# Designs tried in a protein design chat: VHH binders against Glycosyltransferase family protein 64 C3. Part 10

Target 1, 302 residues: Glycosyltransferase family protein 64 C3, of Arabidopsis thaliana (Mouse-ear cress) (q9c975)
Amino acid sequence: DPDPCDATNQREFQKLRSDQITVLINGYSEYRIPLLQTIVASYSSSSIVSSILVLWGNPSTPDQLLDQLYQNLTQYSPGSASISLIQQSSSSLNARFLPRSSVDTRAVLICDDDVEIDQRSLEFAFSVWKSNPDRLVGTFVRSHGFDLQGKEWIYTVHPDKYSIVLTKFMMMKQDYLFEYSCKGGVEMEEMRMIVDQMRNCEDILMNFVAADRLRAGPIMVGAERVRDWGDARNEEVEERVRDVGLSSRRVEHRKRRGNCIREFHRVMGKMPLMYSYGKVVNSVGEQGLCRKAGKLVFCDRD
Below, E stands for the ipSAE of ESMFold2; O stands for the ipSAE of OpenDDE; V2 stands for 0.75 times the mean of E and O plus 0.25 times the DockQ between their complexes.

## First folded at step 1 (VHH)

Design s12 (framework vhh_surovatamig_d1; at its last look DockQ between E and O 0.05; V2 from the best seeds 0.00; counts 0 for: pae O 9.1 > 2, placed apart)
Fold by OpenDDE, look of step 2:
Structure s12 (fold): chain B 302 residues (1-302), chain A 122 residues (1-122)
Amino acid sequence: as target 1 above (302 residues)
Amino acid sequence: EVQLVESGGGLVQPGGSLRLSCAASGFTFSSYWMSWVRQAPGKGLEWVATIKQDGSEKDYVDSVKGRFTISRDNAKKSLYLQMNSLRAEDTAVYYCAREPYYYGSGSYEDYRGQGTLVTVSS
């Protein structure tokens, strides 16, 4: 495979499309293939989507299955977007941010295979990004914090501010793929190694990279209808399905991610993450949908 | 190292029965949902059955309901699939699979064994 960081593979900014996005979807679980297909179909239906790359991270998946998946994705996706299925060379979470020559748009959407978003919300996110092309734009956010008692950085949810956009839905300029994967020297290499060791926190690292460059926090955008299948607030969902997208050990998960923040901070020698405030919306209301009492309702509803 | 080793496959006549076994090692077996999946010749991978950690919940693909029974012995770190009333369409390589565990932000564990061939033929 060609070196993704080869300068000859980099496209000139002016040659990149500005009117559409490339969607990079991480896939891994064969059990989530049906949902993946639905998600791909949804993205492909949007006129702003130039291409969809399904990045399959499971090296153990049989070729036959992947072939079938590819056929299904291409056959049943209604839009004009080009669809590619790429089996990753490694299971590294860092691989989702590898620059690829097939990415011919200025904007790239990083997303998981367990998040559904409506087309209008996708387009809105893109519009917000176009107005802020250097910012990470997303729907799911978290925050860093400093625990004074423990005297350590932590990963947290804060009601009033955020500093981290999650890869569940993360729109960014293509340049950040190179910044993440190809630049930053030994420090960045070390932080990528930490991601590999932790098997987590690539999203946090991307936020570090972006924040360090931009010196600004991300932008949270509202969505009219967004479903996170991994959201613990879902009820009446088969536990098996939920477990595919949800960490059953949330407390431990937060602790682990806090450790990532601490390690990245250690390596970088500074805390680049910046706080943002507020949510950019095109309409009023909470948008996360969950299954409760047999009905789809907003997740924040009691 | 996570290991799943299937056994019990073979040639059986239509209407016959077969019991598949899976021996698990290298992980806390009792902490995971377990599944059987199968791949017929020329077809994609198909989910067959799933069982909860404590065995209290089971689920099956419609085509095998009433014929197949998934079970587990956590003490023995073993998964089983009792297949009754076998049909030609049940011919496939059967895999023992550990249900994927989500570690957050795109990290997964998903393992299955090498498979065992079940051939249903007259």
Scores: ipSAE 0.008, ipTM 0.287, lowest interface PAE 9.1, mean pLDDT 86
Fold by ESMFold2, look of step 2:
Structure s12 (fold): chain B 302 residues (1-302), chain A 122 residues (1-122)
Amino acid sequence: as target 1 above (302 residues)
Amino acid sequence: EVQLVESGGGLVQPGGSLRLSCAASGFTFSSYWMSWVRQAPGKGLEWVATIKQDGSEKDYVDSVKGRFTISRDNAKKSLYLQMNSLRAEDTAVYYCAREPYYYGSGSYEDYRGQGTLVTVSS
């Protein structure tokens, strides 16, 4: 019977754990369960992960399959992170952003069930987020744009700039769960309804929420290795996935996401998204100078 | 159990018309976007059309725009494809497909029917 939006559920930022993150993974496709188990095990092995919540959104999944999934997640994940499998109470994509009392970390990582990232890049993304805790930090980015001929906002990929972090990998402060799900009055209610009608675009709406509150763009981080199993150019995870070869559907998908941007703009009466530039990466090989015995020498690396 | 059953395929002359139907059961039909996909002999799947839950938005692959019309009747839990001005290249097995709730990074359908064959030939 808990109300996720009860004011007492929102703990003060300073009282939340600062050295670890909570991973929130949206699961849906039964065919992706083997990959999901691998991804959970990978996150579980990282010392920065406190807990992993698998948010299961497919209401057609048999209970026996979910029981086996939970057993496997717990048994085959080597780390100390607590693991939960949560069958969502509604089929709404908005439910992935519901606040949860079990989340005791300042940072949450929102991710999909088909993206792998190496441990060093995960740790680097967290270090970038710790220096920028109000910003969205992620590895997959997109842009809004304005089509002057059509006089409308569009969803696109731009080589030089971005304004949207995808929920494939989106690190953010826990407060945005409350901003998205519990606040913003009638405007946010209408925008969440648009997400439900489109069955899409919850990630774009979160970017609107963060940009409006912060008045700054997101941060893209580079990864040493990241694999997006949902990309048709990657090999299939299992033979029954069958997610390649529909290029015209990708065009329709981008149009649908552009429609979401236009609808969110209409409801808010403004465009809060802001552009960011550049990709933050690990630097290697930097060498400093030190003063020893009145001479400038290279600092001792040992 | 989700079930999608297509019907209405057959042999038709170029320039002719067919109406495909899809009967849905085992889920709340009115809560899902629905699509038609097709597979021509020896080729991969091609998306044909999609329709929003309430029917207010529709989109089509360019090759069928102006000739095909997708529609739905939520009370009858049925999806339709009206195909006019048929051409030889429309010859394919046509599948009724449900769009997943989790649209995400690349899965455009979570359930597909058995298909119905449309052959356009003289």
Scores: ipSAE 0.412, ipTM 0.756, lowest interface PAE 2.9, mean pLDDT 84
Fold by ESMFold2-Fast, scan of step 1:
Structure s12 (fold): chain B 302 residues (1-302), chain A 122 residues (1-122)
Amino acid sequence: as target 1 above (302 residues)
Amino acid sequence: EVQLVESGGGLVQPGGSLRLSCAASGFTFSSYWMSWVRQAPGKGLEWVATIKQDGSEKDYVDSVKGRFTISRDNAKKSLYLQMNSLRAEDTAVYYCAREPYYYGSGSYEDYRGQGTLVTVSS
C-alpha cells in the first residue's frame, strides 16, 4: 500500500475473515533463508493459514536473490496458503506492524524466521485467540518489574508472572496493526522512533499498546514442540551450533529492553503493562490412550 | 568494506589506567550502536560496554561499572574505552564491535576488529 495509514486500512473486525489467519514473518539474514523456507512451508501446510507475507527487512539484498527466494517459497510450500514476498525499504522493526489492504483476516500471527511450531499447537493458539480476541496470545513471554535499588523499570524473565508476549510468536487482532502504526499521535510517533533508534522492542511497544487499550495482560499458550534457533538456552541449538559470547549478548539485550520500557513509560506518563499468570495448554501427556496406527498411545502424541 | 581498528592496549600494573581507541571506516559510524567486547585467555567472548548512536545511552557489564567509561566521537568516527582501576581479571584482548542493524533474534553476526591486548600484571 502507498499509504498504510489510509482510512481504508482501518478495517472493521466483523467484516474480516474469522476462519483463518494471516502469517507475517520477518526475514533479514541471507544465512537464514534455508530455515525461513522450512518455516514458511510448515505454516503453509496448516488449514488455518490463508496467507503468508514474508517481510524482507534487508534493503541490500539483490533482486536476483529475492526472486530465487520467492520461487523456492512457492515451489516448496505444499499448502493452499498464498505466499507473498515483500522487500522493505528499511530494516525498521515497526514495519512488521504496518496495516495492509491484502490482510483480510481478523487474526494475524507475527513471527520470526527462526521459530518453528507444530501444526496442532498453531491451531490451539488460534482457538485460544478466538476466545480472547483483544489479547495478545503467544508462546514466548517476558515480564517487567520495578528495581527498588536502581529506582527504575526493568525487563525480566518470569514465565509464571508475565506482561509481555514476544514477536517470536504473537497472535493478535488485525486492529492492533493500525493502532500501532497509525494512531496515538505524537506519543506513538516518539515511541516508534525509539524502537528504530534502539533497533529493538517493537514487541514490547505492541504489548504497551494492547495493555493500554484493553487494560489486561496477554495470554501464554503452551506448545507441544517449539524450536527457537535464536535462544542460546535451547540445548538443541547448543549441541548443533554454539556461538562464542552468546550469554554476554543476552545480558546486553536485557539491559536494552529495560531501557525501552523506561523510555515508553516516560513518553506515556504511565505503566500500562499488566501481569498475567499461568499458561493455557491443550492437553497433558498422561491424559488418555488412543489407538494410532494399531497401537495404544497417548492421544496427544503425534 | 567495514573496518574497525583498535589501539591503546598494553601492559599495566593493577590499579593502572588505559584508554582504548577504535577507528571506524566503510560505514556510516553515526548510525550504529557500538560496543566493546573482550576475550580473556582460554575464555569465551564477554560483552563489556555499549553506546547509542548519539552517546545518550551507555550500558556496562557489572564487573566494570564505575571503572570503565565508553564514549564516541562521531565527527572523528572513533569509539573509546577509558579503563581505570584495572584488575588482573581485566586481562583480555579487547574488540571494537559494530552492533547488528537488526537485533530481534540476536542471530545476526556482529563485525569485530582484530583486537588490542590488555595485560594487567605486576
Scores: ipSAE 0.328, ipTM 0.644, lowest interface PAE 3.4, mean pLDDT 84
ESMFold2 (binder alone), look of step 2: mean pLDDT 83; pTM 0.846

Design s13 (framework vhh_surovatamig_d1)
Fold by ESMFold2-Fast, scan of step 1:
Structure s13 (fold): chain B 302 residues (1-302), chain A 122 residues (1-122)
Amino acid sequence: as target 1 above (302 residues)
Amino acid sequence: EVQLVESGGGLVQPGGSLRLSCAASGFTFSNYAMSWVRQAPGKGLEWVATISGSGGSTDYVDSVKGRFTISRDNAKKSLYLQMNSLRAEDTAVYYCAKRGYSSGWYEGFDYRGQGTLVTVSS
């Protein structure tokens, strides 16, 4: 019965590898296995990736299917990165932040099983993180705000300011795994329980933890090519007329995430999130333009 | 454009059976797990069953295990729910659903049809 909060899992930053990253990919849906295999193969081909851990959060998946998944992950990954498949005993989203003895790098990349990024942008994100190792660095951002009319904290999207990096792609120091999972006493335990009850908001909670510890906001980095298979806008569902049902579900999603912010604020007795402005981009020529949901936007926009 | 169209609902007596169908279009059906979710009158949305993209794995909420069977036909881009030994508590609008959120969110459905009503009553 391994204890992830054993003090031996809290290795000193200076004793960990600085030249590469460990990728932690959360998996649950068996239907995403073909996509997961493609994403793992892509990460394994990068020289900066030393290890990839697939964190399988569906306890109902048969052992035979997991054995086949592991064989496929190793067989179809041409790179030098080591690949591990870890079956979790629970579906808790908090488990993606558990400290692990196999993680020997200073930096970890938390990512979803439906996000692809080009190698140059991955390398650039790592270079930005190395210059700011106490910050969360990622490509997908959101913001918190106070709704003056409703008199409540809300979850929102803003193009010029942000306070929240999403677990779609989040690079951080390994120390934050231990801070999230093993420290903070009864208040952190209550907030992790809220994450489990809502089956959501582990990314928001990690941002609360990092902001409270550092007293600074995250850093957004741009990507040359990013494919978010879970983003309906990228699927070009409705260009002429927006799907009213889809729009309504997006509103409900944002409302639910706003409730997470309000609950974490209540438990902590403070709002530790801080705003960052702008984004860091690799030196490139003309910025690419893309159509999303019938609008012309920059390709690196969320 | 993603579209999901449910059918097969109706009035059934306790102990009876119904087969729900869902016609999917606008995405690569075989690459995605599909779910059935339901909403009983005056209650919230409840997940019922999921099937993997290949059809090789299925999962069910405890209250329907042994009574309901989820299946799919990838060539026809269709999802099914065979409901046996129906109970009054199974009365709900049933929705075919495709997930649009991270793998850890069980209730995040961007694509859901209009639903099909199942009423279990004498």
Scores: ipSAE 0.000, ipTM 0.138, lowest interface PAE 14.2, mean pLDDT 80

Design s14 (framework vhh_surovatamig_d1)
Fold by ESMFold2-Fast, scan of step 1:
Structure s14 (fold): chain B 302 residues (1-302), chain A 123 residues (1-123)
Amino acid sequence: as target 1 above (302 residues)
Amino acid sequence: EVQLVESGGGLVQPGGSLRLSCAASGFTFSSYYMSWVRQAPGKGLEWVATISSSGSTIDYVDSVKGRFTISRDNAKKSLYLQMNSLRAEDTAVYYCARSLYDYVWGSYRYDYRGQGTLVTVSS
């Protein structure tokens, strides 16, 4: 009901807190509530987290269940961070980037309800972001490319370069929420409509927005421990079933993501995505380099 | 300013009992997990017991199960440890600690602890 694009939600960077971050976690499935509770509790325990906003994207969830969820989130979160539960009026993926007057930090962390990161790595990601506040900083990356055979832009993975950070874990300046949701006129409105029609690609669009403004790529940071419960579940299914349908679904997913890139390119009339190379890691005792497909890359890279 | 002040330590014979208390100030006590941790002479810190913010979840290290009881009074902003059937191995400085549960590693971490209170179990 309040206009999220009201000028009061476009705060000056220098007037926002620099010492902590606000975490924005999306939720939708009632089945994932126990995992969501553990992830919220983990973030709430970090000294750099001032506030956690749980963005509940399922409009059909009853008020009684939301009240219980809020009670559980606050009861099982031992840290000092403020916890808020926000019911979305729609399931739109664009809603995760709506600016909010309650967000008073320069940095925001966009993350999923099934990704855990260790506190030391969270602190390190924040330190990297503070040194590069106009860039998207995250732990999961992908790339765009041009397929010469198909004569079209594609969504892909490269062993040596990346241009896209995923919303599984994406730290960015608060300004990008307002840029994504409230600026850019008819072009941005059309691209947000494409996200809604596709029910996908809000992360790709945010990368287009950031790259277009900065004219530089994102930064990949390493983590000591990352648990992606979504990927673990998919690995279990893949190991158990090992069917042709799983491969077909992954091909279809990549094609849909590529279609988003092509559509955004069409609307903007340009390709603003820029490549970055390598990843930034905190101190390690030994760092391994491996040969994959004839190239020297980090051993943990795909 | 966060402050935690322990009391109730002393010299006790094996098989005896002691009750430790901790007075908290400078933060919203009712919103935090609280723990007791101890340090025996010449050894590192050992976690002893944790209680959730509401008091509904309680955990103990195996060596004190059935002998020690952790409790809290949120209205008084106080944490307690009732120690029964004390053994020589329980000799340590006992610290009241504000606790953070690290869900990635499944362990408790402490951002503040008091000055400690010495418990000596000796015949």
Scores: ipSAE 0.000, ipTM 0.113, lowest interface PAE 19.0, mean pLDDT 82

Design s15 (framework vhh_surovatamig_d1)
Fold by ESMFold2-Fast, scan of step 1:
Structure s15 (fold): chain B 302 residues (1-302), chain A 120 residues (1-120)
Amino acid sequence: as target 1 above (302 residues)
Amino acid sequence: EVQLVESGGGLVQPGGSLRLSCAASGFTFSDYSMSWVRQAPGKGLEWVATISSSGSYIDYVDSVKGRFTISRDNAKKSLYLQMNSLRAEDTAVYYCAREEMATIYDFDYRGQGTLVTVSS
C-alpha cells in the first residue's frame, strides 16, 4: 500500500482539477446503509462531482456486506461520478483526512452519511470555496469561547459568530488532508492521538490546522434544502437512522468537545481559532423550510 | 441476535462498593466500544463510562471519575464497572450499551439493566 505521507506523491495545487470536487463520505453503521446509498446517489447526480469515496470505518463489517454495498452504490448511482468503497485499516476518525492518490481535484467535500443537500446549494458552496480556497466552507457551524467563570476554553454556539465548521458538510482544499495527516511533527501527532483517545473532534482539529495556517476563520454558507437526519429536532428522522443522543450524552458530547479544544490549545501553546461573522447565501430565493420538533424553521439552522 | 445482560446490582450503604458485569452475545464483542449508562428514578439517561474495543481509550462522567473503573475481558465477552465510594446520587438502573459511532456517544443496543440502590 502507498505511504499516504510520501511527499513525492503529492500533486501541486495548479495540477489538480479546478472544475469539480471529490466527495469523501464516512460510513460506519450498517443500519444506515440505505440512507448512505440515497446520499451517494444524490451527490453522484451533480455535474460538479467527479468522484465519491465512501470511507468505511467499521472493521467488524463482513466482506460480503461490503461487496453488496459497493454493488448497490454503483447500481443506484448512475451519474457520471466514479464511486469507490474504501475499507479503512482502522476505526480512527483521523483516517477520514488521509491524503489519497485517487483524489485529483483541488477541492474535497468532507461529509457524514446522514446529511442531504440540494444540488444548487452544493454548487453554490463550491462557488464560495473557489473564491476562498484556503478557508473551510460549510453549512453547519459552532464556536469556541472562553468561560470567564470556569477560566477555560469551551465548545459552544454563538448567534453572531463562529470559528468551527463541522464535518457534516465541510469543503476544503485537498492540501489540508496532507497538512492534517503528514505535517506538524510531534505536536500534530499528539493532537491526532487525542482525537483517537476522545474518539471525537477530528473536525475541530481540522479547523485548528486551517486557522493556524491561514490566520482566518471558516465561511458558513446557506442551503436552499438541507436535511440533517442526525438532528433530533427533525420530525422526519427515521427509526433506522437512530443517532439521537440521550440528554446526558448530549451534555457529555459537548463536554468532550470542550476538552478537545482545551487539549489542542495546550499542545499548540496558542488558540489559532478565529471568529467569522455572518452567512453567505445565494440570491436564488428563500432558504428551504423544515419542521424541527413541530416548529417550522430554516433547514440550515442547527 | 445481539444480547447484553447486566448483573451485580443491589442495595449498598453509602461508601460501599459494587461490581457490575455485562455478558455480551450475538456479535464480535472485541470489535466494539462499550459503555455504561444509568437512569436515576424520575430522571433521564446519563452516560457514565466508555471503553474502546482494545481498552486504549477510557472516559468517565466527572461525578464518578476516581470512584468508578470500567474494564473489559474480550475473551470472556464481558464488560465490568467497579463502583467504589458509592453515594446516594449513584442510585439508578445501570445499563450496558454497545457504541456504534465514534463522533458522538451513540449506541445501537442496550441491555435490560441492573438496579443499584445506595441508602442507609
Scores: ipSAE 0.006, ipTM 0.359, lowest interface PAE 9.7, mean pLDDT 83

Design s16 (framework vhh_surovatamig_d1)
Fold by ESMFold2-Fast, scan of step 1:
Structure s16 (fold): chain B 302 residues (1-302), chain A 120 residues (1-120)
Amino acid sequence: as target 1 above (302 residues)
Amino acid sequence: EVQLVESGGGLVQPGGSLRLSCAASGFTFDDYAMSWVRQAPGKGLEWVATISGSGGSTDYVDSVKGRFTISRDNAKKSLYLQMNSLRAEDTAVYYCAKDQWLVEYYFDYRGQGTLVTVSS
C-alpha cells in the first residue's frame, strides 16, 4: 500500500540506528526452506542484527505454506532480532532493493538464502562498513573488464582487482535502496527493465549505481568461515566432469552477465565501475581452511 | 590477437626435471591469472596449476602439489612451470592458458602446446 518511493517515508541518516543492521534475505525455492530457516536463525543470534526481513519472491507459493514458513522462522530463531516475512508482489529481482519504512538502521545487509557466515566475520564486515558507509562492502567479488579479442566489456575475475560485490553478501547504506528503486529517471527505469528481461544482474546494477554516485569502488572483506551452498566447487567431483559440465554452464553465465554490463554501459553512456585493490581482513595471518573441489583452501576464497 | 607460445618440453626419465615456458602477447598480461593445462594421450584436458596476475597466489592440482612450481615474469610477459620428480603419468601436451573467469577450468588457450614425455 505505501508508495516505497514516497520521500516522506525516508528517514535522515542521522535519525537511523547506527548500532545494528537490518538483514534483507531473498527466498524463492520451497526446497530451500530448511536451509533458509538455519541461515535466518544464525543471523538472529547476532547482537548486531536488529531485524531480518525475508523477502519471498515466488508468487506461486500458497498462503498456507507462507504462514507455516513464518511460524517456523520465528519458532526456530533463538535470537532477539525481529523476523518478518514479506510476500513480494513481483518475482522481479529489483524488488530486493525496494526501500521500506520498517528499515530503521543505517546499514542493510543484502544476502541470499544459501550463504552462511560466522558471527565474528559478520561483526567485522559491519565495522568495515561503518568506516566506509558510502561503499558497498562484501565477501564475494567480481570484475568488469574489456575483452581484447571480442572488443567488448565483459564480466570477469581479476585476482588483484575487483569492481563488483555480489548480493550473496552485500552490506550497504540503506540510501542505496532508494537510489536504485526511486531515482535516476528514465535511464534507471530502462536498466531495471533489462534486469527483469534478463532475470539477472540486479547486483551488477547496484554496483553501477553506487560507483556512479560515489566515484569509487567497493570493499572486499575477508571471512573466517563462509559456506556457499550454491557453489558447485564445494562438492568433490572429477576434474574432467567439472571441466566439461560446470565450465560450460559458467561460461554461459559469464556471457549473460557480460551482456548486462554492455547494456548498462549503453544506457548510461559511460562505464562508472571503478576498481578496488586488496582485501580487508580482521586478523593478521591466515584463517580457516575448507575443502573445495577435493583440496584444502581458505574458506574466504572467492 | 591473443597469442601464447609454449616451449621447453622433451623426453625425460622418471624422477627427472623440466622447465616449461610460455610467451604471451596481445593482452594486458598483469591483469590475468595464467594457468598450465595438459592433455595426456587419449585423454581430455586437465588443469595443472594457476598463478594470480601479481604472482602473489598459486594453486595446483593435488597430483603435482609439491613437485611442480608455477611462476611468472610480468616484465617479460612470460609464464613458467618448473616440473620436478616427474612420473610416467605426467606425460602430456602442456598448454599455457589465460584465465578470464572465476570458473576453475575455463581457459583461453591459444598455443600449439609443448610435449612432455616421461619414459625410461
Scores: ipSAE 0.000, ipTM 0.105, lowest interface PAE 19.4, mean pLDDT 80

Design s17 (framework vhh_surovatamig_d1)
Fold by ESMFold2-Fast, scan of step 1:
Structure s17 (fold): chain B 302 residues (1-302), chain A 126 residues (1-126)
Amino acid sequence: as target 1 above (302 residues)
Amino acid sequence: EVQLVESGGGLVQPGGSLRLSCAASGFTFSSYEMSWVRQAPGKGLEWVATIYSGGSETDYVDSVKGRFTISRDNAKKSLYLQMNSLRAEDTAVYYCARDLEYYDFTSGEYYYMDVRGQGTLVTVSS
């Protein structure tokens, strides 16, 4: 049970593995255990995954259930990745970013127990990260903005730019765990307390940390197949008016996350978030010519 | 065995008050955020209010802010909605709902209701 901020437990970047990643999956809800098992099995099947740490944040879960969960995780995960189940001392969302001496990879993947991604997209994200190791790389992005009418920073979605990667799937340099949890003094302590008070926004705070250190935005990568089981959207053809209440809830969520941005801006005295443009996608085989109406022509979209 | 049972609905005059209750069973109530949602006749489901698992954080739809108060008692496994200054527009069937856990809020653009009760009718008219 070492102090996670003990500097003697930190390893130099050059001494860490560069060929694989460590996956840090947050878990809390007992009803999501079957989905968690499926997601862990999926990650364990990838050759780029060295180890998977399931960070269990619910202190009320019985030891018997955790023991069974660990047995199931190891039994149903056919890959070579080592699997650990860590019962966290706190339900704090900040705890997902605690540095750990067992993490021996340069890259870590922060992810949720309700997001599935295909193996090719996982491997592609890692290749993008290796080319940009100081950036946050992920598949789910959002933006900060300034509302001129309200004279305040907001959390939003912009079609052409982004500044925030979500912890649904966030690949980053393991050094950022130590930066988030162990450095920055009283300002970082205050911002982590805001995360605990809000029970939200640890992903936004990590983006503030990374942007402030690097002075650059994150990188969005495309995924061929991603399933977000936490999304309330159903594939219904004609439900536009039925779910207006769920839409109202999304608006409130965005307002609350905007408050986090405003508070972090207040504490830091600056807005370190920077915009990135465009999405990095894996190259697919492309044809310069397409057959249209029995004729070979350039593949244009009219 | 997961069940949510609402009560407290009825007919009330405009400007009146009602208190709705929801009794939960079959799950660890303290581990879930809870919501009240409503459905007016001929309209879709509208989210009204949410209370986080510890009871310290609450969120409301703008139309009820200052009029409605959501609260919970984790020891009694009960959820409440105090409705004041009721308006004709508040006429709806009110449902108690078990929401996605707080953990899912930080990772999702959407929220989802895992389980909801049978509902209790609130009619605001003279």
Scores: ipSAE 0.000, ipTM 0.256, lowest interface PAE 11.9, mean pLDDT 80

Design s18 (framework vhh_surovatamig_d1)
Fold by ESMFold2-Fast, scan of step 1:
Structure s18 (fold): chain B 302 residues (1-302), chain A 123 residues (1-123)
Amino acid sequence: as target 1 above (302 residues)
Amino acid sequence: EVQLVESGGGLVQPGGSLRLSCAASGFTFSSYWMSWVRQAPGKGLEWVATITEDGSEKDYVDSVKGRFTISRDNAKKSLYLQMNSLRAEDTAVYYCARIYDSSEYLGDAFDIRGQGTLVTVSS
C-alpha cells in the first residue's frame, strides 16, 4: 500500500484542480446508511463536486453490507461525480484527514453523514473558500474560551465570536490533510493519539493546525437550507431519546471537548486558536435584527 | 461483526433489584461510550444511562438517579446496569447501545445491536 505521508503525495497547491472540490464523507453507523445515500446523491448532483469519498470508519461492518452500500451509492447517485467507498482499518477519526493520491482538487469538503445542504449554499461556501484558501470555511461553529473561575480553557459558544469550525461541514485546502497527518513530529503524533484515546476532537485538532499555520481564525458561511439531521434519522433519534437527559449528555460531551482543548494547549505550549467575528452570507440573506431567546441578534444567524 | 448481547432481565416485584449485563464483541469496546436504552410497552425508546469509555463519567435519566448504577469492565468487554428499588414504570425491554458519534450531539446516535432483555416489575 502507498505511504500516505510519502513526500511525493505532498502535492503543490498550484498543480491541483481549482474548479471543483472533493467531498470526504465520514460514515460509521449502519443506522445512517439511508441518510448517507441521500446526502451522497445530493453532493453528486452538484457541478462543483468532482469526486466523493465515503470513508467508512466502522471496521466491524460486514463486507457484504459494504458491497451493497457501494452498489446503492453508485446506482442512486446520477451525477457526474466519481464515488468511492473506502473501508478504514480502524475507527480512528484521524483517518478522515489522511492524504490520498486520488484527491486532485485544491479544496476538500470534510463532512458528516447527517448534514444536508442546498446546492446554492454549497457553491457559495466554495466561492468563499476560493477567496480565503488558507482558512477553514464551514457552517457550524464553536468557540474556545478561558474560564476565569476554573482558570482553564473551555469549549463553548460565544454570541459574538467563534474559533472552531466543526467537521459536520468544513471546507479546507488539501494541504491541511498532509499538515495534520504527516507533519509536526512528536507533538502532532501525541495530539492524534489524544484524539484516538478520546474518540473525539479531530475537528478541534484540525482547527489548532490551521490556526497555528495561518495565525487567523476560520470563516463561518450561511446556508439557505441546512439540516444537521435528515427526516429519517430525526424520527428514530428523537424516538430513541424521548427528550429525556439530552441536556446532561451534551454538558458531559462539551466538558470532554474542553479537555481536548486543554490537552492540545499543553502539548503545543501555546493557544493558537484565533477568534473570527460575523458570518458571510450570500446576498439573499436578511440584514435585519431579530430577538431570539431574549437576545438581539442578526435574523440570519445560526 | 458487531454483537451486543443483553442478559439479566426477569420478573421482580416493586422494590426489588436486578443486574443487567451486556457482552460486547466484534469491536474495540474500550474506545466507545456505552448506554442503556429501554422501551416500555406501547412507548418509544428512552435513554436510561451513559458511561464514558474509561468509566470516569456517568449520566442518568432523572427518574432512575439514585436507583440505577451503570458500570463497565473493559477487560471483560462487558457493560452493566445495577437496578435497585424497581418501580412498575421501569417495566421495559432494556437494550445495550453503542455511542459512535463524535459530534457535539454525542449520545443522540445509538447503535442498538442486541435483542434486549425484558424487565417486568409487577405486583
Scores: ipSAE 0.012, ipTM 0.340, lowest interface PAE 8.2, mean pLDDT 82

